# Designs tried in a protein design chat: VHH binders against Aminopyrimidine aminohydrolase (tenA). Part 17

Target 1, 224 residues: Aminopyrimidine aminohydrolase (tenA), of Halalkalibacterium halodurans (q9k9g8)
Amino acid sequence: MSFAASLYEKAQPIWEAGYNHPFVQGIGDGSLEKSKFQFFMKQDYLYLIDYARLFALGTLKGNDLQTMSTFSKLLHATLNVEMDLHRAYAKRLGISAEELEAIEPAATTLAYTSYMLNVAQRGSLLDLIAAVLPCTWSYYEIGVKLKGIPGASDHPFYGEWIKLYASDEFKELADWLIQMLDEEAKGLSSKEKAKLETIFLTTSRLENEFWDMAYNERMWNYNG
Below, E stands for the ipSAE of ESMFold2; O stands for the ipSAE of OpenDDE; V2 stands for 0.75 times the mean of E and O plus 0.25 times the DockQ between their complexes.

## First folded at step 11 (VHH; framework vhh_7z1x_3)

Design z93 (from z88 with I58T E107P T108E; at its last look DockQ between E and O 0.65; V2 from the best seeds 0.00; counts 0 for: pae E 8.3 > 2)
Fold by ESMFold2, look of step 11:
Structure z93 (fold): chain B 224 residues (1-224), chain A 123 residues (1-123)
Amino acid sequence: as target 1 above (224 residues)
Amino acid sequence: QVQLVETGGGLVQPGGSLRLSCTASGFKFSSYSMNWVRQAPGKGLEWLSYISSSGSKTSYADSVKGRFTISRDNAKNTLYLQMNSLQPDDTAVYFCARGFAYRGYSPEYFDYWGQGTQVTVSS
């Protein structure tokens, strides 16, 4: 069994809980209240900005010119294509460009993005990959599962989300990260692999906290 | 070693057909989108066609819509371009190129290219 496959297996209780979360199920069956999805889209905009920063760090930390070039292309695509698509989608959901630019991070958003950036900045390329892979891989699996629900892909608001994460393009990103994890993990000790596992499981748990944050429209537990 | 090898080029008369093949090795072919690009004598690169990693989505440049068909066989690691109704302006070196998660079809974003196969349309 490959290292990525072992991580996948260990993460299954966490990822299954995410798939079964009322937020995710509500996207699939169309029952999710629009305000909860709007909250999610606002926080996800902030997430995307820091996601782009992870690709910048991947460019810096790449082990060869081809890897650096690939991360550079992903950085460019995130900033100049995906962010524009996200803005257009947000507009269709009734979120103005001004509102989107004024968003403050919820506690969960801040914890998630700060954790990933701290791990990526302090660690190796592998630490970065372990941090980012769960959100990419689990989103693809959720997208595929929800696409299988009759009518889900045609929903006027949630269908676009489902189609994005079930897309071949998103699968290609996940597969690339998986391949890099497995190739670069060759020769690591069991202790080094355990560190990567801790990172992978931590961002998997933070993903579920993100669903829960969005479902409850929660900024802070002790809001001033 | 990532490798892309085009075959099937040659001389054809106007109105004729050719089928180009691109054999891939050294990577998981089914995980990547693929493209065809051509370069006519003395001109820049022209993107022609795209196919997603599963083959479920295709796109074509206006110049070849309805005449060219892109396809792939992931079990054989092979990309195809069926070229019908060829005209002298289709004369070029044809390249297959590997895409990635970015949906832009500009050739500067493709990471690996074949060496090309010559297609000449002339009487």
Scores: ipSAE 0.012, ipTM 0.494, lowest interface PAE 8.3, mean pLDDT 90
Fold by OpenDDE, look of step 11:
Structure z93 (fold): chain B 224 residues (1-224), chain A 123 residues (1-123)
Amino acid sequence: as target 1 above (224 residues)
Amino acid sequence: QVQLVETGGGLVQPGGSLRLSCTASGFKFSSYSMNWVRQAPGKGLEWLSYISSSGSKTSYADSVKGRFTISRDNAKNTLYLQMNSLQPDDTAVYFCARGFAYRGYSPEYFDYWGQGTQVTVSS
């Protein structure tokens, strides 16, 4: 069993809980309130910004030019293509570009992205990969599962989201990260692997927190 | 080590057909999107076609749409390009390129290239 596969197995209870979350299920059956999805899209915009920063760190942490280049391309794609697509999608949902730029991070968003950026900055490339992999891998699986629900991918608000994450193209990123992880993990000690596992499971849990945040439209538990 | 080796190029008359192959090694071929690109003499690189990792999605440049067909056999680690109705302006070195896709296919994101195979269309 590959290292990534082992992490996958360990994360299954978390990922299953995420898939079964009312937010995700609501996307699948179309019952999710639009405002909740809008909340998600707004916070995801902020998430995506920090996500781009992680790719920049990937370039920095890369041990060879090819790896560096790949992360650079991902960075470029995120900043110059994905962000525009996100804004366009948001606009269709009634969220203006100005509104997106004015969005403040929720506690969960802040916690999630800060955690990833922290472990990536303090750690190795593999730490970064371990942190990022759950959001790519799990989202693909969610997308595929939801796409399998009749009519789900045709939903006027949620269909595009489902199709995006269920796409081969989205899976390819996950696969690339998995391969990187598996290749490099072969030389790691048990202690090092344990660290990566902790990171992987932590961000997996944070994904669930992100679903819950969106579903409850929760900025902060205590607003001042 | 990632390797891509193109074959199948050659001299063909206008209206003729060729089938290019690209054999991949050194990586999990089925996990990567693949592309065909070409470079004609004195011209820049031109993206021609994209195929997703599973082969479920394909895309073509307008210049080759309807004439070229991209396909892959993941079991054989091989990418193909069927070229029909070849024209003199199709003369170029043809490369297969491993793609990187994030949330969609992008012909701009390649990381590895083959050495290329020469295709010459001439009467």
Scores: ipSAE 0.414, ipTM 0.741, lowest interface PAE 1.3, mean pLDDT 93
ESMFold2 (binder alone), look of step 11: mean pLDDT 88; pTM 0.895

Design z94 (from z88 with I58T Y105S S106Y E107S T108E; at its last look DockQ between E and O 0.63; V2 from the best seeds 0.00; counts 0 for: pae E 6.9 > 2)
Fold by OpenDDE, look of step 11:
Structure z94 (fold): chain B 224 residues (1-224), chain A 123 residues (1-123)
Amino acid sequence: as target 1 above (224 residues)
Amino acid sequence: QVQLVETGGGLVQPGGSLRLSCTASGFKFSSYSMNWVRQAPGKGLEWLSYISSSGSKTSYADSVKGRFTISRDNAKNTLYLQMNSLQPDDTAVYFCARGFAYRGSYSEYFDYWGQGTQVTVSS
């Protein structure tokens, strides 16, 4: 069993809980309130910005020119293509570009992205990969499952989202990260692997928090 | 070590057909999208066709749409390009290039290329 596979198995209870979350299920059956999805899209915009920063760190942490270049390309693609696509999608949902630029991060968003950036900055390339992999891998699985629901991918608001994450291209990204993780993990000690596992499971849990945040449209639990 | 090797190029008359092959090694071929690109003499690189990792999705440049067909055999680690109705302006070196996917969006970013195979269309 590959290291990534072992992480996958350990994360299954978390990922299953995420898939069964009312937010995700609501996307699948179309019952999710639009405002909740809009909330998600707004916070995801902020998430995506920090996601790009992680790719920049990937370039920095890369151990060879090819790895550095790959992360650089991902960075470029995220900033110059993906962000535009997100804005376009948001616009179709009634969210203006100006609104997106004015969005403040929710506590969960802040916690999630800050955690990833922190472990990536303080740690190795593998720490970064371990942190990022759950959002890529789990979203693909969610996308595929939701796509399997009749009519789900045809939903006027949520269909595009489902199609995106269920796409071969999205899977390819996950596969690339998995490959990187598996290749580099071969020489790691048990202690190092344990660290990566902790990171992987933590961000997996944070994904669930992100679903819950969106479902409850929760900025902060306590508004002082 | 990632390797891509193109074959099948040659001289063909206008209206003729060729089938290019690209044999991949050194990576999990089925996990990557693949592309065909070409470079004509004195011109820049031109993207021609895309195929997703599973082969379920394909895309073509307008210049070759309806004439070229991209396919793959993941069991054989091989990418194909069937070229029909070849024209003189199709003369170029043809490269297979490993795709670089990001968050489910189509990308024309490539990270590895073959050495290329020469295709010459001339009467």
Scores: ipSAE 0.503, ipTM 0.780, lowest interface PAE 1.1, mean pLDDT 93
Fold by ESMFold2, look of step 11:
Formats: sequence, C-alpha cells, structure tokens
Structure z94 (fold): chain B 224 residues (1-224), chain A 123 residues (1-123)
Amino acid sequence: as target 1 above (224 residues)
Amino acid sequence: QVQLVETGGGLVQPGGSLRLSCTASGFKFSSYSMNWVRQAPGKGLEWLSYISSSGSKTSYADSVKGRFTISRDNAKNTLYLQMNSLQPDDTAVYFCARGFAYRGSYSEYFDYWGQGTQVTVSS
C-alpha cells in the first residue's frame, strides 16, 4: 500500500464526518440556508488567498525546475482564474467584490490558514504537500459524491460548487500531489512519516472545523 | 521517464481520413489531460484539441471542430485523434502532449511532447 493510500485510510473517519456534516449534506440536497453558504464563500475567499501562498512556497521549495514551474502555474491559476470564478459566483449570491476584500477571518479560518502556512514555511516540500493535500483530495471526493445525488449539480446556487470540485481538472491536481508525496516519501523513516501523518490528519480536522464554522456562521466564541 | 509515441501518420488524398495514436509510458496516464498539437511547414505550433484525464471533457480549435475527434483509452494508455475530411492545409507534423489543467487554466501548458508523426494531404 502506498504512503498516500495509508493516509487516506487513516483519515476516513474524519473525511466521512465531513461528508456527513449538515453543511455538506445541505449543499447536496439543496436544503442549506443561503446565509450559511454566503458565510462560507466569504471565509473561503480568505482561505484561497493563503492557499495561493502555499503554491508560492511550493515554487520556492520545489526540487527541480518542472516542479517549481508547476507550482508557479498553480499560484497564477489560483490568484487569477480560481479567484475570478469565486468572485463571479459570490456576485450571484449577492456578495460584491468590495465586500470580499473587506472580510475579516473567523477564528477557524485563521487557525487553518496559519497552521498550513507555518508548517509549509518551516518544513519541507513534503510537509507542505501533507498540509494541503486533504483539502484538495477531500473536496474532490465530496464533489464526486454530491454529483451522484439527483439534481444536485443543477441546483441554482450549489450546483456550480459541486461541478467545480468533481471536475477532472481538480482530480488531476490531487493526483499530482499524491504522486509527489509517494515518490518523495520512499526514503523516509517511520518517524518522518508519522510527522507527515500528523500534519495530514490535522488539516483534515481543520477542514471539518471549517464546515462547522460556516454552518454556525461563527466568527469567534467570545469576541464575535 | 515520460515517453509519448505517435503513430498513424501518412499520405492521404484530400477528403480522406486518418486516425492517429499516441502511446504513453513512464507515468500514470489516467491522471493527466492530453492534447494534440500540429506544426505545418514553415509555421508555428497550433493547438488542436484537449481531453480531460477521464475523457469526460473535450475541446477543439475552431479550425478542426466537427472534423477531428479526440478520444482516449486509459486501460491501454493510448490517446487518439480521428481526423476526417482532411485538406491540404492539414499537412503538418502532429504531436501529442501531456497537459496539466486546473479550472481551464494550463490547458495549453504541456510538459512532455511526443516526437511527432507526419500527416501529408496531397493529390
């Protein structure tokens, strides 16, 4: 069994809980309140900015010119294509570009993005991949599962989200990260692999916290 | 080591058809989008067609839309281009190229190319 496959298996209870979270299920069956999805879209905008920074760090930490070039293209695509799609989608939901630029991070958003950036900045390329892979891989898995629900991908608000994350292009990104993880992990000790596992499981848990934050429209528990 | 090998080129009369094949090795073929690109004598590269990693999404340049069909067989690690209604202007070296696309970005980003196969359309 490959290292990525072992991480996948260990994360299954966490990812299954995420798939079954009321936020995610509400996207699939169309029952999610618009305000909760709007909250998610706002926080996800901030997440995407820091996600792009992870690809900048991937460019810096890449082990060869092809890897560096690929991360550079992902950085460009995230900042200039993905964020344009996000803004257009947000506009359909009544959120202006100006509103998106004014958003403050919720506690969960800050914790998630700060954890990933800290791990990636202080660690190796593999630490970065372990941090980012759960959100990429689990979003694809969720997208595919929700696409299987009759009518879900045609929903006027949520169908676009489902189609984006069920796409072959998103699968290709996940597969590329998986292949890099497996290739680079071949020479690692059990201790080094355990560190990567901790990172992978931690961002998997933070993904679920993000669903829960959005569902409860929660900025901070004590300070708004 | 990534290898892409094109076959199926040749000489054909105007109005004829050819099917090009591209056999892939050295990577997980089903994880990548694939493309066909051509270079006519004395001209630059022209992108022709794209197919996503599963084959569920395709796109075509206007110059070949309706005449060319891209397909793939992931079990055989093979990419195909069916070319119908060929005209002298289709004379070129045809390359398959491995893509890496994200949200439609990088559909023109090709990290590995085949050696090409010659297609000549002449009376």
Scores: ipSAE 0.040, ipTM 0.542, lowest interface PAE 6.9, mean pLDDT 89
ESMFold2 (binder alone), look of step 11: mean pLDDT 84; pTM 0.850

Design z95 (from z88 with I58T Y105S S106F; at its last look DockQ between E and O 0.59; V2 from the best seeds 0.00; counts 0 for: pae E 6.7 > 2)
Fold by ESMFold2, look of step 11:
Structure z95 (fold): chain B 224 residues (1-224), chain A 123 residues (1-123)
Amino acid sequence: as target 1 above (224 residues)
Amino acid sequence: QVQLVETGGGLVQPGGSLRLSCTASGFKFSSYSMNWVRQAPGKGLEWLSYISSSGSKTSYADSVKGRFTISRDNAKNTLYLQMNSLQPDDTAVYFCARGFAYRGSFETYFDYWGQGTQVTVSS
């Protein structure tokens, strides 16, 4: 069993809870209130900005020119393609570009992105990959599962989300990160693997907190 | 490690057809998009066609659209190019190449190539 496969197995209780979360199920069956999805889209916009920063750090920390080049392309695609698609999708949901520029991070969003950036900045390329892989991998898993629900891909708002994350292109990104994790993990001690497992499981849990934040439209538990 | 082996090249008459195969080993074939690229004598590389990892999405250069069909069989780790209505200008070495694309970007990074197979179209 590969190291990535062992992490996948250990994360399954967490990822299955995420798939079964009312937010995610509501995307699949179309029952999710539009306001909760709008809240999600606003916070996800902020998440994507820091996600792009992780790819910039991947470029910096890459161990050969091929890896650096790939992260550089991912950075470009995130900033200049994904962000444009996100803004267009948000506009169809009634969220203006000006509104997106004014979004304040919720506590959960800040914790999630700050954790990943801190791990990536302090650590190796492998720490960065362990931090970012759960959101990429679990989104693909969710997208595929929801696509299997009759009518889900045809929903006028949520269908586009499902199709984006069930796409071959997203699968290819997840698979590349998995391959990099397994390559970089060769020869690691059990102690080193335990550290990476903690990172992987922590961001997996933060993803579930993100679903819960969006479902409850929760900025902070106490308003200042 | 990664190995891509093209077969099926040869000599054909103008207007004829040929089917190229590319057998992959040393990686999980179903996880990668694949491409066909050719190089005519004395010319640069020309991208011809792309197929996504599942085979659900394809694209073609204008020069071959309608004449060439890319396909894959993930169970056999094999990529195909069906070439119809071949013309003398299709004479080239044909390569399969492993790609990587994100968010529908067609600026594909080709990290591994086959050795190529010669296709010659002449009377």
Scores: ipSAE 0.028, ipTM 0.509, lowest interface PAE 6.7, mean pLDDT 89
Fold by OpenDDE, look of step 11:
Structure z95 (fold): chain B 224 residues (1-224), chain A 123 residues (1-123)
Amino acid sequence: as target 1 above (224 residues)
Amino acid sequence: QVQLVETGGGLVQPGGSLRLSCTASGFKFSSYSMNWVRQAPGKGLEWLSYISSSGSKTSYADSVKGRFTISRDNAKNTLYLQMNSLQPDDTAVYFCARGFAYRGSFETYFDYWGQGTQVTVSS
């Protein structure tokens, strides 16, 4: 069993809980309130910004030119293509570009992205990969499962989202990260692997928190 | 070690057909999108066709759409390009290139290339 596979197995209870979350299920059956999805899209915009920063760190942490180049390309794609697509999608949902730029991070968003950036900055490339992999890998699985629901991918608001994450392109990114993780993990000690596992499971849990945040449209539990 | 080896090139008359193959090794072929690109004499690289990792998605440049067909056999680690109705301006070195496709972005990046195979279309 590869290291990534072992992490996958350990994360299954978390990922299953995420998939069964009312937010995700609501996307699948179309019952999710639009406002909740809008909340998600707004916070996801902020998430993507920090996500891009992670790719920049990937370039920095890369151990060879090819790895550096790949992360650079991902960075470029995120900043110059993905963000535009997100804005376009948001616009179709009634969220203006100005509104997106004015969005403040929810506590969960802040916690999630800050955690990833922290472990990536303080750690190795593998720490970064371990942190990022759950959002890529789990979203693909969610996308594929939801796409399998009749009519789900045709939903006027949620269909595009489902199709995006169920796409071959999205899977390919996950596969690349998995490959990187597996290749580099071969030489790691048990202690190092345990660290990566902790990171992987932590961000997996944070994904669930992100679903819950969106479903409850929760900025902060205690507003000042 | 990633390797891509193109074969199937040659001399063909206008209107003729060729089938190019690209054999991949050193990586999990089924996990990567693949592309065909070409470089004509004195010209830059031109993207021709894309195929997703599973083969479920394909795309073509306008210059070859309707004439070229990209396909893959993941069990054989092989990429194909069926070229029909070849024209003199199709003369070029043809490369297969491993791709990186990012979610939602319709941009494809390449990280590895083969040595290329020469295709010459001439009467």
Scores: ipSAE 0.439, ipTM 0.753, lowest interface PAE 1.3, mean pLDDT 93
ESMFold2 (binder alone), look of step 11: mean pLDDT 84; pTM 0.846

Design z96 (from z88 with K57R I58T Y112S; at its last look DockQ between E and O 0.57; V2 from the best seeds 0.00; counts 0 for: pae E 7.9 > 2)
Fold by OpenDDE, look of step 11:
Structure z96 (fold): chain B 224 residues (1-224), chain A 123 residues (1-123)
Amino acid sequence: as target 1 above (224 residues)
Amino acid sequence: QVQLVETGGGLVQPGGSLRLSCTASGFKFSSYSMNWVRQAPGKGLEWLSYISSSGSRTSYADSVKGRFTISRDNAKNTLYLQMNSLQPDDTAVYFCARGFAYRGYSETYFDSWGQGTQVTVSS
């Protein structure tokens, strides 16, 4: 069993909880309130910004030119293509570009992205990969499952989202990260692997918190 | 080490057909989208066709749409390009290019390609 596979198995209770979350299920059956999805899209915009920063760190942490180049290209693609696509999607949902730029991070968004950036900055490339892998890997699985629901991918608001995450292209990114993780993990000690596992499971849990945040449209539990 | 080796090029008359092959090694072929690109003399690199990792999705440049067909055999680590109705302006070196991992659609992004195979269309 590969290291990534072992992490996958350990994360299954978390990922199952995520898939069964009312937010995700609501996307699948179309019952999710639009405002909740809009909330998600707004916070995801902020998430993507920090996500891009992680790719920049990937370039920094890369141990060879090819790895560095790949992360650089991911950075470029995220900033110059993905963000535009997100804005376009948001616009179709009634969210203006100006509104997106004015969005403040929710506590969960802040916690999630800050955690990833922290472990990535303080740790190795593998720490970074372990941190980002759950959101790519789990989202693909969610996408595929939801796509299997009749009519789900045809939903006027949520269909595009489902199609995106169920796509081969999205899976390919996950596969690349998995490959990187598995290749480099072969030489790691048990202690090092345990650290990566902790990171992987933590961001998996944070992903669930992100679903819950969106479903409850929760900025902060305690408002000042 | 990532290796891509293109074969199948040659000299063909206008209206003729060729089938290019690209053999991949050094990476998990089935996990990557693949592309065909070409470079004609004195011109820049031109993207021609994309195929997703599973082969479920394909796309083509307008210049080759309806004439070229991209396919893959993941079991053989091989990418194909069936070229029909070849024209003189199809003369170029043809490269297979590994698709670049990307959160969204990545048909325009690739990170490696082979040495290329020469295709010459001339009467």
Scores: ipSAE 0.415, ipTM 0.733, lowest interface PAE 1.4, mean pLDDT 93
Fold by ESMFold2, look of step 11:
Structure z96 (fold): chain B 224 residues (1-224), chain A 123 residues (1-123)
Amino acid sequence: as target 1 above (224 residues)
Amino acid sequence: QVQLVETGGGLVQPGGSLRLSCTASGFKFSSYSMNWVRQAPGKGLEWLSYISSSGSRTSYADSVKGRFTISRDNAKNTLYLQMNSLQPDDTAVYFCARGFAYRGYSETYFDSWGQGTQVTVSS
């Protein structure tokens, strides 16, 4: 079993809970309230900014020119293509560009992005990959599962989201990160692998917290 | 080591057809988008066609749209280019190239390609 496959297996209870979360199920069957998806889109905008920063760190930490080049292209695509598509999609949902630029992070968003950036800055390239891989890989898994639901990809609001994450292009990103993880994990000690596993499982849990945050439209639990 | 081997080139008369094949080894073929690129004598590289990793999306340069069809067989690790209605200006060395496109991004970088196969269209 490859190291990535072992992580996938260990994460399955967490990822299955994410797939079964009312937010994700509501995207699939079309029942999700629009306000919850709008909340998600706002927080996801902030997430994408820091996601791009992870690719900048990947360029910095790359071990060869090809790896550095790939991360730099991913950084460019995130900043100049994905975020532009996200802004256009948000506009169709009634969220203005001014509104997106004024968004403050919810507690969960802050925890998630700060954790990933801290791990990536303090650690190796492999620590960075372990941190970012669950959101990339699990989004693909969710996209594919939801696309299998009859009519889901044709939904006027949620169909575009489903098609995006079920796309071959997104699969290619996930597969590239998996391949890098498996190649670089060869020869690692059990202690080194346990550290990467902890990172991988932690961001998997934070992904579920992100679904729950969006479903409950939660900024902070103790705002009193 | 990544290897791409093109076959199926040759001499053909104008209006004729050829089918090019590209056999891949040394990487997980089904995880990568693939491209066809050509180089005419004394010219630079010209991108011709793209196919996504599953084969569900394709795109073509205007110069070959409607005449060329890209396809893939992931079980056989093979990429294909069906070329119809060939013209003398299609004379070139044809390469297959590995790459991927990030969602919505139309251009793909190429990190590996083969030695090429010669296609000559001559009356």
Scores: ipSAE 0.012, ipTM 0.465, lowest interface PAE 7.9, mean pLDDT 89
ESMFold2 (binder alone), look of step 11: mean pLDDT 83; pTM 0.845

Design z97 (from z88 with I58T S106D T108A; at its last look DockQ between E and O 0.68; V2 from the best seeds 0.00; counts 0 for: pae E 6.1 > 2)
Fold by ESMFold2, look of step 11:
Structure z97 (fold): chain B 224 residues (1-224), chain A 123 residues (1-123)
Amino acid sequence: as target 1 above (224 residues)
Amino acid sequence: QVQLVETGGGLVQPGGSLRLSCTASGFKFSSYSMNWVRQAPGKGLEWLSYISSSGSKTSYADSVKGRFTISRDNAKNTLYLQMNSLQPDDTAVYFCARGFAYRGYDEAYFDYWGQGTQVTVSS
């Protein structure tokens, strides 16, 4: 079994809980209240900024010019294509550019992005890939599963989200990260693989906390 | 190692047809978009066609729309180009090329190429 396949199997209870979360199910059946999706889109904007920083770190940490070039293109696409698409989508949902620029991170958003950046900055390229891969891979799986629900892709607000993450282009990103993980993991000790597993499972759990944060529109559990 | 090998080129009369194949090895073929590109004598490279990793999305250059059809068989790691209504101006070396696309980014990127197969259209 490949290393990525072993991580996939270990993460399944966590990813299944995410798929079954009321936020995700509400996207699929159209029942999610618009305000919860707006909250998600605002926090996801902040997530996307730090996601771009992970690709900058991937460029720095790449082991050859081809890998560096690919991460550089991902950084450019995130900053100059994906974020423009996100702003346009947010505008259709009634979220102004001024609102997006004024967003403060919720506790969960801060924990998630700070964890990934800390792991990536202090660690190897593999640590970075292990941190980012669960959200990329699980979003693709969620997109495909929700696309299979009759009428879901046609929903005026949520259909675009479903189609984006079920796309071949997003699959190609996930598959590239999986390939990188498996190639770079060759020859690692069991101790090194256990570290990567911990990172992979941690961001998988943070993904579920992100769904729950958005569903409850929760900035902090305790605000004083 | 990544390898792409084109076959199916040859000499054909104007109005004729050929089917090119590109056999891939050394990577997971189903994870990559694929392209066909040609180079006519004394000319630069001309992109012809694109197919997404699943085969669900295709696109074509205006010069070949309606005459050429790109397809793939992921189980056989093979890319195809069906070329119909061939004319002398289609004479070129035809290459398959591995692509990579992300989140609607429009810039084409080809990291591996085949050695090419010659197609000659003459009477």
Scores: ipSAE 0.078, ipTM 0.561, lowest interface PAE 6.1, mean pLDDT 90
Fold by OpenDDE, look of step 11:
Structure z97 (fold): chain B 224 residues (1-224), chain A 123 residues (1-123)
Amino acid sequence: as target 1 above (224 residues)
Amino acid sequence: QVQLVETGGGLVQPGGSLRLSCTASGFKFSSYSMNWVRQAPGKGLEWLSYISSSGSKTSYADSVKGRFTISRDNAKNTLYLQMNSLQPDDTAVYFCARGFAYRGYDEAYFDYWGQGTQVTVSS
């Protein structure tokens, strides 16, 4: 069993809980309130910005030119293409570009992205990969599962989201990260692997927190 | 070690057809999108066609749309390019290139290339 596969197995209870979350299920059956999805899209915009920063760190942490180049391309694509697509999608949902730029991070968003950026900056490339992999891998699986629900991918608000995450392109990114993780993990000690596992499971849990945040439209538990 | 080997090139008359093959090794072929690109004498690289990892999605440059068909056999680790209605301006070295694609991207990125196969269209 590959290292990534082992992490996958360990994360299944978390990922299953995420998939079964009312937010995700609501996307699948179309029952999710639009305002909740809008909340998600706004916070995801902030998430995506820090996500791009992680790709930049990937370039920095890369141990060879090929790895560096790949992360650089991902960075470029995220900043110059995906952000625009996100804004366009948001606009179709009634969220203006100005509104997106004015969004403040929720506690969960802040915690999630800060955690990833922290472990990535303090650690190795593998720490970064371990942190990022759950959001790519799990989202693809969610996308595929939801796409399998009749009519789900045709939903006027949520269909595009489902199709996006169920796409081959999205899978390919996950596969690349998995490959990188598996290849580099071969020489790691048990202690090092345990660290990566902790990171992987932590961000997996944070994904669930992100679903819950969106579903409850929760900025902060205590507002001052 | 990633390797890509193109074959099937040759000399063909205008209006003729060729089928290029690209055999991949050293990586999980089915996990990567693939591309065909070409370089004509004195010109830069030109992207021709993209195919997703599963083969479910394809795209073509306007210059070859309707004439070229990209396909793949993941079981054989092989990429194909069926070229019909070849024209003199299709003369070039043709490369297969392993790609990186991300959601919603309308541009393909490449990391590994083969040595290329020469295609010459001449009467």
Scores: ipSAE 0.433, ipTM 0.756, lowest interface PAE 1.3, mean pLDDT 93
ESMFold2 (binder alone), look of step 11: mean pLDDT 84; pTM 0.845

